# Ledger of designs, part 1: VH-VL binders against p15738

No score or structure here was measured in a lab: all are predicted.

Target 1, 139 residues: p15738
Amino acid sequence: MRVTLSDTALRHIALFEDVTGASAVDCLVDDDRVCFLVATGEMSDAIGPDGTTVEQVEERLDKRVSLVENADTAELFVANALAPAVVHNVTISENASTVAYAEVDRADTGVAIGRDGETIETARRLAERQFDIDDIELA
Unless a header shows other numbers, all headers, positions and changes below count from the first letter of the chain; Kabat numbers aren't used for antibody chains.
F, E and O are the ipSAE of ESMFold2-Fast, ESMFold2 and OpenDDE, as the mean of both directions, binder to target and target to binder. V2 is 0.75 times the mean of E and O plus 0.25 times the DockQ between their complexes.
Where letters were taken out, [cut] stands.

## First folded at step 1 (VH-VL)

Design i1 (framework fv_imvotamab_arm2)
Fold by ESMFold2-Fast, scan of step 1:
Structure i1 (fold): chain C 139 residues (1-139), chain A 118 residues (1-118), chain B 112 residues (1-112)
Amino acid sequence: as target 1 above (139 residues)
Amino acid sequence: EVQLVQSGAEVKKPGESLKISCKGSGYSFTSYWIGWVRQMPGKGLEWMGIIYPGDSDTRYSPSFQGQVTISADKSITTAYLQWSSLKASDTAMYYCARHRYYGSFDYWGQGTLVTVSS
Amino acid sequence: DIVMTQTPLSSPVTLGQPASISCRSSQSLVHSDGNTYLSWLQQRPGQPPRLLIYKISNRFSGVPDRFSGSGAGTDFTLKISRVEAEDVGVYYCMQATQFPYTFGGGTKVEIK
């Protein structure tokens, strides 16, 4: 956990927590998208009924908002970050670098990668920040 | 029910100042951007700018930057469009509208007709 | 600025017949987030604009299903399957992919 939050990310988290009542432990800010790493067990509060709560965050930021639920272990975190893809197993290998191998259901490989690689790239960024995982590979 | 109610028609002379209003009701006023759109007589629609009432963050179209001021008072759920010195070319219908993150305006005010003549 | 061009300028239609309006953008409306922020608005005589369709093809709440939107990239179409008397008005396309937001010049739908 050697995450450093920019002033922009801190402002986004403050807004997110004020609107949703859920806690965010990390925030990735891109030009047109913001991703919040939501505290374990608080995802339903962040989303709200019919997605209306997360929609209010999107309105405020004038950006698309993505949510990833945090977890206490690297294996559970990787599975959460690739949602809604079905993940059968996650194995962490540590040699010169630390790599997570996620066994994703074959039908869900595209879901795990996401549009233009967004889901897998976001998962890799968050895994590095939260668990010092250097890469995620789909097995 | 979401409503945006605008102030009444104005008849002004060139050089005069003017401030028109747009009052929101039926929704969380501070949770949505409010936009302003101009429609000159017999012409199409022109986007002027938007404001987020929660913190008064404002964005202007380059064509209107410096020509008008957009503001909001969240305590009375009202947004404003203001001119320091009107020109005859400002004669138009002005609409306020609620912005949505999907890049459009879902609810519109009834419009305020501004006529500037000598 | 992205220029939005609508055709035709006016569309006289017989009651109950279909109408089609085209909108072309000077550059792709695909945003870097993968969405296309193209919407259609209706303005009836003496009324403010009304949202019909957002993100190419999604009907706004309360909009009749006789209205449909389609298209991709730079070419977009609004269709009215069976024109009714209350559909008379000017229709505008709008883009919000890039600042500043811009509107098409409008297409007048009238009954003949």
Scores: ipSAE 0.006, ipTM 0.556, lowest interface PAE 11.4, mean pLDDT 88

Design i2 (framework fv_imvotamab_arm2)
Fold by ESMFold2-Fast, scan of step 1:
Structure i2 (fold): chain C 139 residues (1-139), chain A 118 residues (1-118), chain B 112 residues (1-112)
Amino acid sequence: as target 1 above (139 residues)
Amino acid sequence: EVQLVQSGAEVKKPGESLKISCKGSGYSFTSYWIGWVRQMPGKGLEWMGIIYPGDSDTRYSPSFQGQVTISADKSITTAYLQWSSLKASDTAMYYCARLKGYRYFDYWGQGTLVTVSS
Amino acid sequence: DIVMTQTPLSSPVTLGQPASISCRSSQSLVHSDGNTYLSWLQQRPGQPPRLLIYKISNRFSGVPDRFSGSGAGTDFTLKISRVEAEDVGVYYCMQATQFPYTFGGGTKVEIK
């Protein structure tokens, strides 16, 4: 569905783009962190050498910053959002609800979930905003 | 539901100042950019600039930078377009429009006709 | 600035016949996020512009299915499959991939 960016999110995107030179197409603002959805192909610019560019964004925002790379298909988008977990396949099922089933490497299930569920929760929020995906399930 | 209502037509002389308005309703005013578009008589559309009412972040088209001021007052859900000194060449219809997340103008005001003549 | 060129300048069509409008950009409109921010607007005589299509081919709410958009990169097309009397007006393409946002010069659709 349509993404509506809050005042805070738009301010953060402007700062992010100014510092990194990369574009952000979405931004999730939480109490403890900010997540930027980075334009396809611009992830390395956003991160910078040895992570120094994204660290500059963190310093200016005084918050943890996470980055997710955008994609033009729902399947690749879900795989990108679960990075750095190894995702073997993503299947989208439409059954009254749209659910993405991500087949992740067994060794990477914890990585895909993240600390306190942060990675999978962020992936679900972004997938809903960008592709109207109701849920992500790890297969 | 979503509406943008603009102020009425203006007839002005060169050198006069002017401020026209665009009042939003039926949506979260501070969550969407508002843009201004000029249409000279018998001509096409020209993008002038956009403002985010939540923090007044404003971005201008290079051809309008310094010619006009765009502002907003979120307490009354109103955006403004202002000239310090009008020129005859400012005679045009001025539209405000709401900018959606996919970078398109989805709802438009009815327009404000500004006529500048001696 | 990205220059948007529309053809034809004027399109007289017979009621019930199809109409096709072309829009060409001086640069690719593919954003780094993979999306193409090309929209089409309709302006009926004496009325403000109205959104028809966004992101090349997505029809906005309330827009009849006789309107369709297509294209990629620098070449885009708006088609009206069966022109009705209410379709008289000027049609504009617009890009929002890069600042400043720019419009095509417009195509006037009129009944002959």
Scores: ipSAE 0.000, ipTM 0.491, lowest interface PAE 18.0, mean pLDDT 86

Design i3 (framework fv_imvotamab_arm2)
Fold by ESMFold2-Fast, scan of step 1:
Structure i3 (fold): chain C 139 residues (1-139), chain A 121 residues (1-121), chain B 112 residues (1-112)
Amino acid sequence: as target 1 above (139 residues)
Amino acid sequence: EVQLVQSGAEVKKPGESLKISCKGSGYSFTSYWIGWVRQMPGKGLEWMGIIYPGDSDTRYSPSFQGQVTISADKSITTAYLQWSSLKASDTAMYYCARRGYSYGKYYFDYWGQGTLVTVSS
Amino acid sequence: DIVMTQTPLSSPVTLGQPASISCRSSQSLVHSDGNTYLSWLQQRPGQPPRLLIYKISNRFSGVPDRFSGSGAGTDFTLKISRVEAEDVGVYYCMQATQFPYTFGGGTKVEIK
């Protein structure tokens, strides 16, 4: 798919890559928050020891920062986007729309949703941009 | 408390070299850009350039590119403005000021006291 | 470069009366991040510049509430509600939206 990055997102990615040494393949810019889609295998570099590197990114951007690790498949991507919730399975259903059904451990439903729905809504936005998934439902 | 302390006044002759300083204290030096501003006698303010001390990323206003060198030394929290060969037209008050690195913080909040540079034969 | 035009060139005011300074930019000062990086500085005689207002309307720490900023896009105003003797000096607008950063030409506020 083709993902178009705004000038603001491109600038945020440049700063993120400069601070962390990790690569970002996508960036969501909101009023109070920036979310980076981190290249597969580079998450620990982005977070840094005790979260100090990602905190430096937050300080330089003057915004909260969230990180999602990229994946090669839609199923793994959805599971990563709902981290640290325990996801037992992800099934993609293609009918009038494409929906991902994530089987989340019952104890982790709140974690998968996030405060004010932030985690699940971020996952939905990224899944649409990267894999043309129209929605994510928790099974 | 946040302070930017500049070096003392200089009296020089045309052709001489000069390096003036701006020392930051009371804050994280690598969380701010340092900008340099010229004010010729009786005139307004002009941006010369800025430097990010964390990686020495330096940007010059077009009128000052090639005329001066801006540098910084993180270990002593000091930024510098340097001329290889002064001209009489360099006679001015020079100010340093800090700017936040992150989005939302692009304003110059604290300013040095100024360094007067007089260049005459 | 973004050109900043300030009016008036000088503003003689009576103590306790209001003063108003205008600043116009040659292009929009809205940054790609959504912020407008328009600041106002005060320079008293023989002193360094001092930040008064940042991002159009935010007063910097220690700045009296008689100072206020307003505007959007390309047209900005600094107002002093009741001019005091200590307010004598030159006032500059500046933009940090686009490098090179640029200043207005300055407005001299003096008591008449």
Scores: ipSAE 0.000, ipTM 0.517, lowest interface PAE 16.4, mean pLDDT 88

Design i4 (framework fv_imvotamab_arm2)
Fold by ESMFold2-Fast, scan of step 1:
Structure i4 (fold): chain C 139 residues (1-139), chain A 120 residues (1-120), chain B 112 residues (1-112)
Amino acid sequence: as target 1 above (139 residues)
Amino acid sequence: EVQLVQSGAEVKKPGESLKISCKGSGYSFTSYWIGWVRQMPGKGLEWMGIIYPGDSDTRYSPSFQGQVTISADKSITTAYLQWSSLKASDTAMYYCARHGRYSSGWFDYWGQGTLVTVSS
Amino acid sequence: DIVMTQTPLSSPVTLGQPASISCRSSQSLVHSDGNTYLSWLQQRPGQPPRLLIYKISNRFSGVPDRFSGSGAGTDFTLKISRVEAEDVGVYYCMQATQFPYTFGGGTKVEIK
């Protein structure tokens, strides 16, 4: 999927890549937070030891930073976007709309939703941009 | 009480080197960019460049790149603007100003200015 | 480079009367992130510039409500509803939408 990035998002990605050494393939810029979609396999580089590298990005941007690891399949992508919730299975259903059903461990439902719905809302936005998924539902 | 205090006025000859300073206080110095702005006598304002003191990431206006060097010493909360060889055309008031963040677009607190006069 | 043009060059006003300053950009100041990075600065005689307004219409801390900013795209206005003696000075618009950042030529506000 081809996603158009704003100049602000491109500047944030450039900063992210300089600080972390990891690549970002997408960036969501909100007033109070920034989310980077990290290239597959580079998440540990982006986070750094004890989270210190991602904290440096937060310091430079003066915003909360969240990271989602990219994936080549829609199913793995959705599971990654709901991390650190334990996801047992993801099924994609295509009828009038394309919906991802994520089977989340019952103890982790709140983790998958996130504070004020932040995690699941971010997951839905990224899934739409990257895989044309219209919605994510927790099964 | 955010404050930026600049060094005093300078009178120099063409070809001489110069380094002027801007000392920040009342805020986290390493958390904000410092920008430099030139105002030639009787003229308006020109943006020269910015530096992030936390890691010395420096960005220049294309017209000033190679003409000046911007640096910072976070241990003494001070930013610098320097010339290796001054020209008469460098005669101006130089201001430092605190810039929000990389993506922000305004200067919120300003130093008092340093007048630099270059004449033979 | 984006060229910023201010009018008038000089604005003599009577105390208590309104003043209006215009700023036009050679191209749209709407950034790709949706924000418009247009600010207004005040420079009183013998003093450094002071931020008045940022992102078109947001007053900076400590700036009196008699100052207001408005506009969109390429046409922006700074208004002083009732000019006071301390408002004498040169006013500049500035854009940070496109690199390099550029300033307007300034408008001098004087008391008649």
Scores: ipSAE 0.000, ipTM 0.486, lowest interface PAE 15.3, mean pLDDT 85

Design i5 (framework fv_imvotamab_arm2)
Fold by ESMFold2-Fast, scan of step 1:
Structure i5 (fold): chain C 139 residues (1-139), chain A 119 residues (1-119), chain B 112 residues (1-112)
Amino acid sequence: as target 1 above (139 residues)
Amino acid sequence: EVQLVQSGAEVKKPGESLKISCKGSGYSFTSYWIGWVRQMPGKGLEWMGIIYPGDSDTRYSPSFQGQVTISADKSITTAYLQWSSLKASDTAMYYCARQYKWLRGFDYWGQGTLVTVSS
Amino acid sequence: DIVMTQTPLSSPVTLGQPASISCRSSQSLVHSDGNTYLSWLQQRPGQPPRLLIYKISNRFSGVPDRFSGSGAGTDFTLKISRVEAEDVGVYYCMQATQFPYTFGGGTKVEIK
């Protein structure tokens, strides 16, 4: 597994778990934002009513927080990471590199990319860490 | 294809109960909020409330809290708007619409359900 | 509640000419997460509303580039660079920064 959690990431996870009651299995720490990979089935606990619980995490960290739900398969993981975009299919191609091709509903292409590419870039980073996927391409 | 299909038009008398529906298809129903919007004849749009079907978390506009009940049944991908006792002032077109909380835009809309309440 | 005020109430426009609609909020629409949750919707006669713009300036899928959104804080604008016949309808701004979500009163775009 390529996952190595820094002391900062572990501290953030401890705070996240204390505030939300949900478990995080990975954490990406940037200067202005933090992304938590939430244990499968615990996303609703992490978000809370109308996002109020995740907003408490943001207040405590003084950073924007994003959440991605974990999955047991690479295909479902990629679809989750591109949420809330509707993903019709995910195909994993393995050659010299491993690439995930996500067929995103035409209406949701912008959602999958996110503001300034934040959603797709976060998805790419997490997919690499969790499933050794080298890239995600929107079909 | 993402689609929200609402139940048909209703003609009711004051004091009667009513439950109208909004069925989602072509997307993960539990990953998006469903909002309800009222439009009285010849008037603008009024936000009534919103529900997250994944956990049934529901928020109401203060103007509509206690006046209506919003619910969802994720097993049949359907959201509901319900009145226990209709008033003539409830005569309006009612729309359901899908929203993702991180964008907060209502991106897909149902065709609307016309509710007429008169004696 | 955040009050959303739209001007003008009615905008007669000549085909091919630009149209501009203003939306003002009674308080800042900047959320604690740094985003501004202001949307623009179009409602053509007899049809449900249609999303045009979300988060101030992002065009929804299938929306022509003649539509653009701009603004910050409490003052927002929707522009149609070259009005076409199918653009006739009522345009609404909406804030979703805080509950309750609120709509502007609408601006009716009509062809002269």
Scores: ipSAE 0.000, ipTM 0.502, lowest interface PAE 16.0, mean pLDDT 86

Design i6 (framework fv_imvotamab_arm2)
Fold by ESMFold2-Fast, scan of step 1:
Structure i6 (fold): chain C 139 residues (1-139), chain A 123 residues (1-123), chain B 112 residues (1-112)
Amino acid sequence: as target 1 above (139 residues)
Amino acid sequence: EVQLVQSGAEVKKPGESLKISCKGSGYSFTSYWIGWVRQMPGKGLEWMGIIYPGDSDTRYSPSFQGQVTISADKSITTAYLQWSSLKASDTAMYYCARHGKVTYRYGTYFDYWGQGTLVTVSS
Amino acid sequence: DIVMTQTPLSSPVTLGQPASISCRSSQSLVHSDGNTYLSWLQQRPGQPPRLLIYKISNRFSGVPDRFSGSGAGTDFTLKISRVEAEDVGVYYCMQATQFPYTFGGGTKVEIK
């Protein structure tokens, strides 16, 4: 990870970890929401039963909260970032730039993009920060 | 300082379309849900639906789903309620209201209210 | 849908005397986060609704301390300790614990 966390992001991570018991390895702070990159295997702890734990984080921050589960490979990371869309395959192409091509189930293209492009844009930002991937394209 | 200002009264005939507005100011418009509430003449309050302007996530009461459309334009901090074809039974006062900060997804309260838009539908 | 039932339908009160309004829900209003999202609204004649109380007992900004809320689960009460002339209007309870949000039928407070 080449990107340093802002003081605001560090404070948000501290709150997230205190409320959920899960670890966050990255945090994106936007005007209307906060996105946490959750440590591998800890998503269920972060979400909580019926989403109650993540709702407590939202209440404390007074902002929408989105969660992405981390992974140890770029391919699995991209698939996780597009959840809950069904991703059949991810291929990484290294030419002039590094591009991840995600083969998303046709029924789930809208889910992978998200409202106002939020899901795909978040995935692109996190993929660049964590794996030096320049872009994500839906195949 | 928080204000919700609604558009003026409307007089329409059955079958006509209509779009009324609710303009927010004095707060971060994209950070709070806006709800719509109907009050028929001499009757109580009915929740119609809500929208989160930051991403246009919209949720309707089952009684109003398919009967109205709720939308928002964050560039001008305005939420809308619209009908494709009005009925006489749509005659009512319509209020917009902002969610409080307790929880934004569901489980909340409405803290600030617009002044209301009276819609009269008659032949 | 959660049904909200208010009693009484009307409450004629002498100035300076207390008024009490009851609200009952058809099921528990405890949210999964542990909070109870029951609110009380006041609507004065010709005016929009105004928030008085949120989460059972919390007074909203600018609301006089003569207004108080109490209750738990499915049974809630709004009390006005000393009714003033400006308190005339219709009072509504509202649940926002789950969709669809629902209102009580209203209680009209009048000065006798």
Scores: ipSAE 0.000, ipTM 0.497, lowest interface PAE 16.0, mean pLDDT 85

Design i7 (framework fv_imvotamab_arm2)
Fold by ESMFold2-Fast, scan of step 1:
Structure i7 (fold): chain C 139 residues (1-139), chain A 118 residues (1-118), chain B 112 residues (1-112)
Amino acid sequence: as target 1 above (139 residues)
Amino acid sequence: EVQLVQSGAEVKKPGESLKISCKGSGYSFTSYWIGWVRQMPGKGLEWMGIIYPGDSDTRYSPSFQGQVTISADKSITTAYLQWSSLKASDTAMYYCARRSYYTAFDIWGQGTLVTVSS
Amino acid sequence: DIVMTQTPLSSPVTLGQPASISCRSSQSLVHSDGNTYLSWLQQRPGQPPRLLIYKISNRFSGVPDRFSGSGAGTDFTLKISRVEAEDVGVYYCMQATQFPYTFGGGTKVEIK
């Protein structure tokens, strides 16, 4: 694997999988929040009815938890990472660096950025780790 | 076009109340913080406080805590800065500005000049 | 509170010459997320402030490439490679790493 998980990330994934029954393929650990990259097709299990399952993970970790659903293509991955923003298209440009341009619905630009930029920053970190994408720009 | 439009200049007397406004347009108002910045005549910039309109989470500079009230009405995409009792020392230009995670304060209003004199 | 110190207080420059402004913070501006939330603002006479640079060195949309930012930790620099008449104004650094957000005292750039 090209992505190496820290001991802390591995412990968080074990807890996540125990609580939700869903699998996580990556985990970003910050001081006040943690993000799980959820295996494709398992997002509903991770969230649970009315978000109650992911709330249990938050209680156990004493941190805010965000979820991103994994995908097999870079384009769908970027769209998933910007959810719940409506993404019309994603184009990957390869020059000196690899940049994903996400065409987000105008009403959803703020949603794609997220509170304190958390959504777009998390998307950029995950896109680099999983697809070697250097940056995500909103078109 | 993303913009913040502030209310017009105010001339007030000490002890009077005042509420000035900052109207956002061209972007998702509930998804960005709105901050307030004071600039006294001939002086630099001072951060007063900030509000996230989506949930009304508000944070104040310690220097302005209890001196002003910051609020927002998301139904009309407008943020407010309010004084219950003005002082002559409140004479200043007041700016609102949109804060994003990446850019700090990226979009600024044109400013509201508040003059407080007897 | 993080104190932001700018030098010089004023910078008279000849048209076409470079200008350099320094900003020093009393504490490291590296946030726990690894980012450094140091920005540079320009205020032209009679105008509201305008964002020039964010996260140390990134130019905001529409900002000419003659403006550049650099630095790390507590020491930061804004450089104008070739000063033009429209660059006259007061420049401020600010930090948004820690509450409360704080500004430098400002540097006035004037044509001599």
Scores: ipSAE 0.000, ipTM 0.511, lowest interface PAE 15.6, mean pLDDT 86

Design m1 (framework fv_remtolumab_arm2)
Fold by ESMFold2-Fast, scan of step 1:
Parts: sequence; structure tokens; C-alpha cells
Structure m1 (fold): chain C 139 residues (1-139), chain A 118 residues (1-118), chain B 107 residues (1-107)
Amino acid sequence: as target 1 above (139 residues)
Amino acid sequence: EVQLVQSGAEVKKPGSSVKVSCKASGGTFSSYAIGWVRQAPGQGLEWMGGIIPIFGTADYAQKFQGRVTITADESTTTAYMELSGLTSDDTAVYYCARGRYYYGMDVWGQGTTVTVSS
Amino acid sequence: EIVLTQSPDFQSVTPKEKVTITCRASQSIGSSLHWYQQKPDQPPKLLIKYASQSFSGVPSRFSGSGSGTDFTLTINGLEAEDAGTYYCHQSSSLPYTFGPGTKVDIK
């Protein structure tokens, strides 16, 4: 994918990989939080028993850490990015722009959006970087 | 665009040390990982270790722990690999390679032949 | 230490045939698997990163797939310039390791 990482992002990835043993394929760095795109199948290693491993990453960075598991298709990627919300289906529509429509379980709409829109905003940023998806809309 | 140029071939005696250089030109240096990979005649690739210059600390394969030292000089955009306690098993072509953390090594040096003979 | 194995170790192929090379990891590595091509007396060249992402400038006949422990590199319509040795490489955990290589020759 067409992704360029800053020096800060590379430092964060190095720390993440050293602490967790899991690989990160992308990293979004904000003032108060960091999101790691975790290599497919390595999510449990990144989280660790009872969340202790990801907590160590948070302590070392002194920031909130969120994790998104990578996927090889745009549809699965969008569903993963909205976790832990239950996603029933994802449809990609290509017209003037590329939009992913995620059919989220009604009970989980708030979870998919996240606090202050953090989850959906992070999902949109990652989907653009990894799959050239211009927007994610909840169906 | 980015090029890695390594130092020339070396012939060394058993028990000695060798230091190979890898100079980067073009592109960014400090934020890319520089890895060292060797290949014995007719054999496959073996990862030795690597460094990201901006972090300053190197990682090593267990097999080479205590014998290999990898360093980088950001002012001259040059990485180094020093291997001590040489034996005939260390006869190989040594490559430096540049990569980013989210993928493999995309730019490689031309290789440095190190021959260990008595 | 994660051990990578490749099969076959050698394959002789007629031009335009499909070539399939398999890489198997001793434990799950997610998608942290990369493929390289090496020609005689040259350094390796990156073909595929993270199991399935093509590196820039690599011909579309090269593709990768797989996750976890089983990975495949496919050359769909081998060309003469594709003769060489192909290596898989994992970046899931230190130390990073390479497979033993698969040599592809033209008949």
C-alpha cells in the first residue's frame, strides 16, 4: 500500500514490536493516543493475557493505545477496524468516490462510532491509507 | 533513487575481526532500518541483525550475539557491521539492506565478500 | 526462533507455465511474510511484502497469498527473466528468518 510513516510513527512501531512481539503495519500518532494496525493473526499477541501486554505499550508511550487487526480484503478490513462492534456486512461502492457501507448491529452503533467518534474516525483514516477508501458509512 | 554502497572485499585470518561499511545516498537514512544479511557460497540468506539509526540500538540474531556489532553514523549516513572471532564458517557475501518496519528490505547494497582463510 | 520451510526446493519450468512456491512457518506469523527474488551474483530483490502486497515496479504476474503458517508465491506465466532463487522472510518476531530458498530454472 501507498503509506509513508513519520519518524515518530516508526519509533512507536519499534517500541510496539519490542514489547509485544507482534508486527504493526501502520501507525497513527495523535497527541493523546496511538493506533497500531496489527498484522493479521497477531492480535492476541499484541493484547496479551488479560490485556497486560497492550497496557505495557500504553505505559511506555504514556498515551492511550488502540489496536486494529489488518486484513487482506477491504470488506474484512473495515469490519476489523470497527471492532468490537458486530458488523453483519460490508459493501464497497465505487462511483465518484469509493465508499464502504458497514451494516452494524443496531445495539453496536455507538461502539462503531466510539467515544467522540474516535473509532469511526480512526477506521476512516486507516481505510484510506490501506485501501484507498474515501469514506465509511454505517448502514 | 536510494542507493547503498558497501566497502570492498576482505580476506581475513581465523580469529580476526572484519568491519564492513554501508553508505546510503539519496533518500532518508535515519528513519529506515538497516539490516545485515549474509550468504555463504551456494547457501541461502541468513539475517544477522539490524539497526534503525534514530533509535540508536541494534537487534541481533541469537547465533551472532557477542560476536556482531551493528552501528550507524547519521552524520555520514553510514551503517557498519563488525564481526569478531572469525572462522572459515564466516566466509560469505555480506549484504546491507534498507527497509521500513511495515515491510521487508526494499534496497540492497551490492554485497561485500569476506573470505576467512589461514 | 521461527523456522521457515519452502517447497519445492527446485523446479524446472517451461516458459508461460504457472509456478507455485510454498512457505510454511513453524508458528503463526500473521501476514508478516515477504518474498524476494535473487539472481546469480546479485543481491535479493523484494517482490511481495506482507504476504500479498506487491512492491512497486514488480510485474503483475507475481502474486502472494496466505496468512498464519501457510503462504504461497505464484508466478502466473513464467518469463525467461524470472529464473532465479526465491526466498520467503518473516518479520513477525526477532530474530527475523529466511526460508531456505526455491530455485526456479527455465527448461
Scores: ipSAE 0.000, ipTM 0.492, lowest interface PAE 16.5, mean pLDDT 85

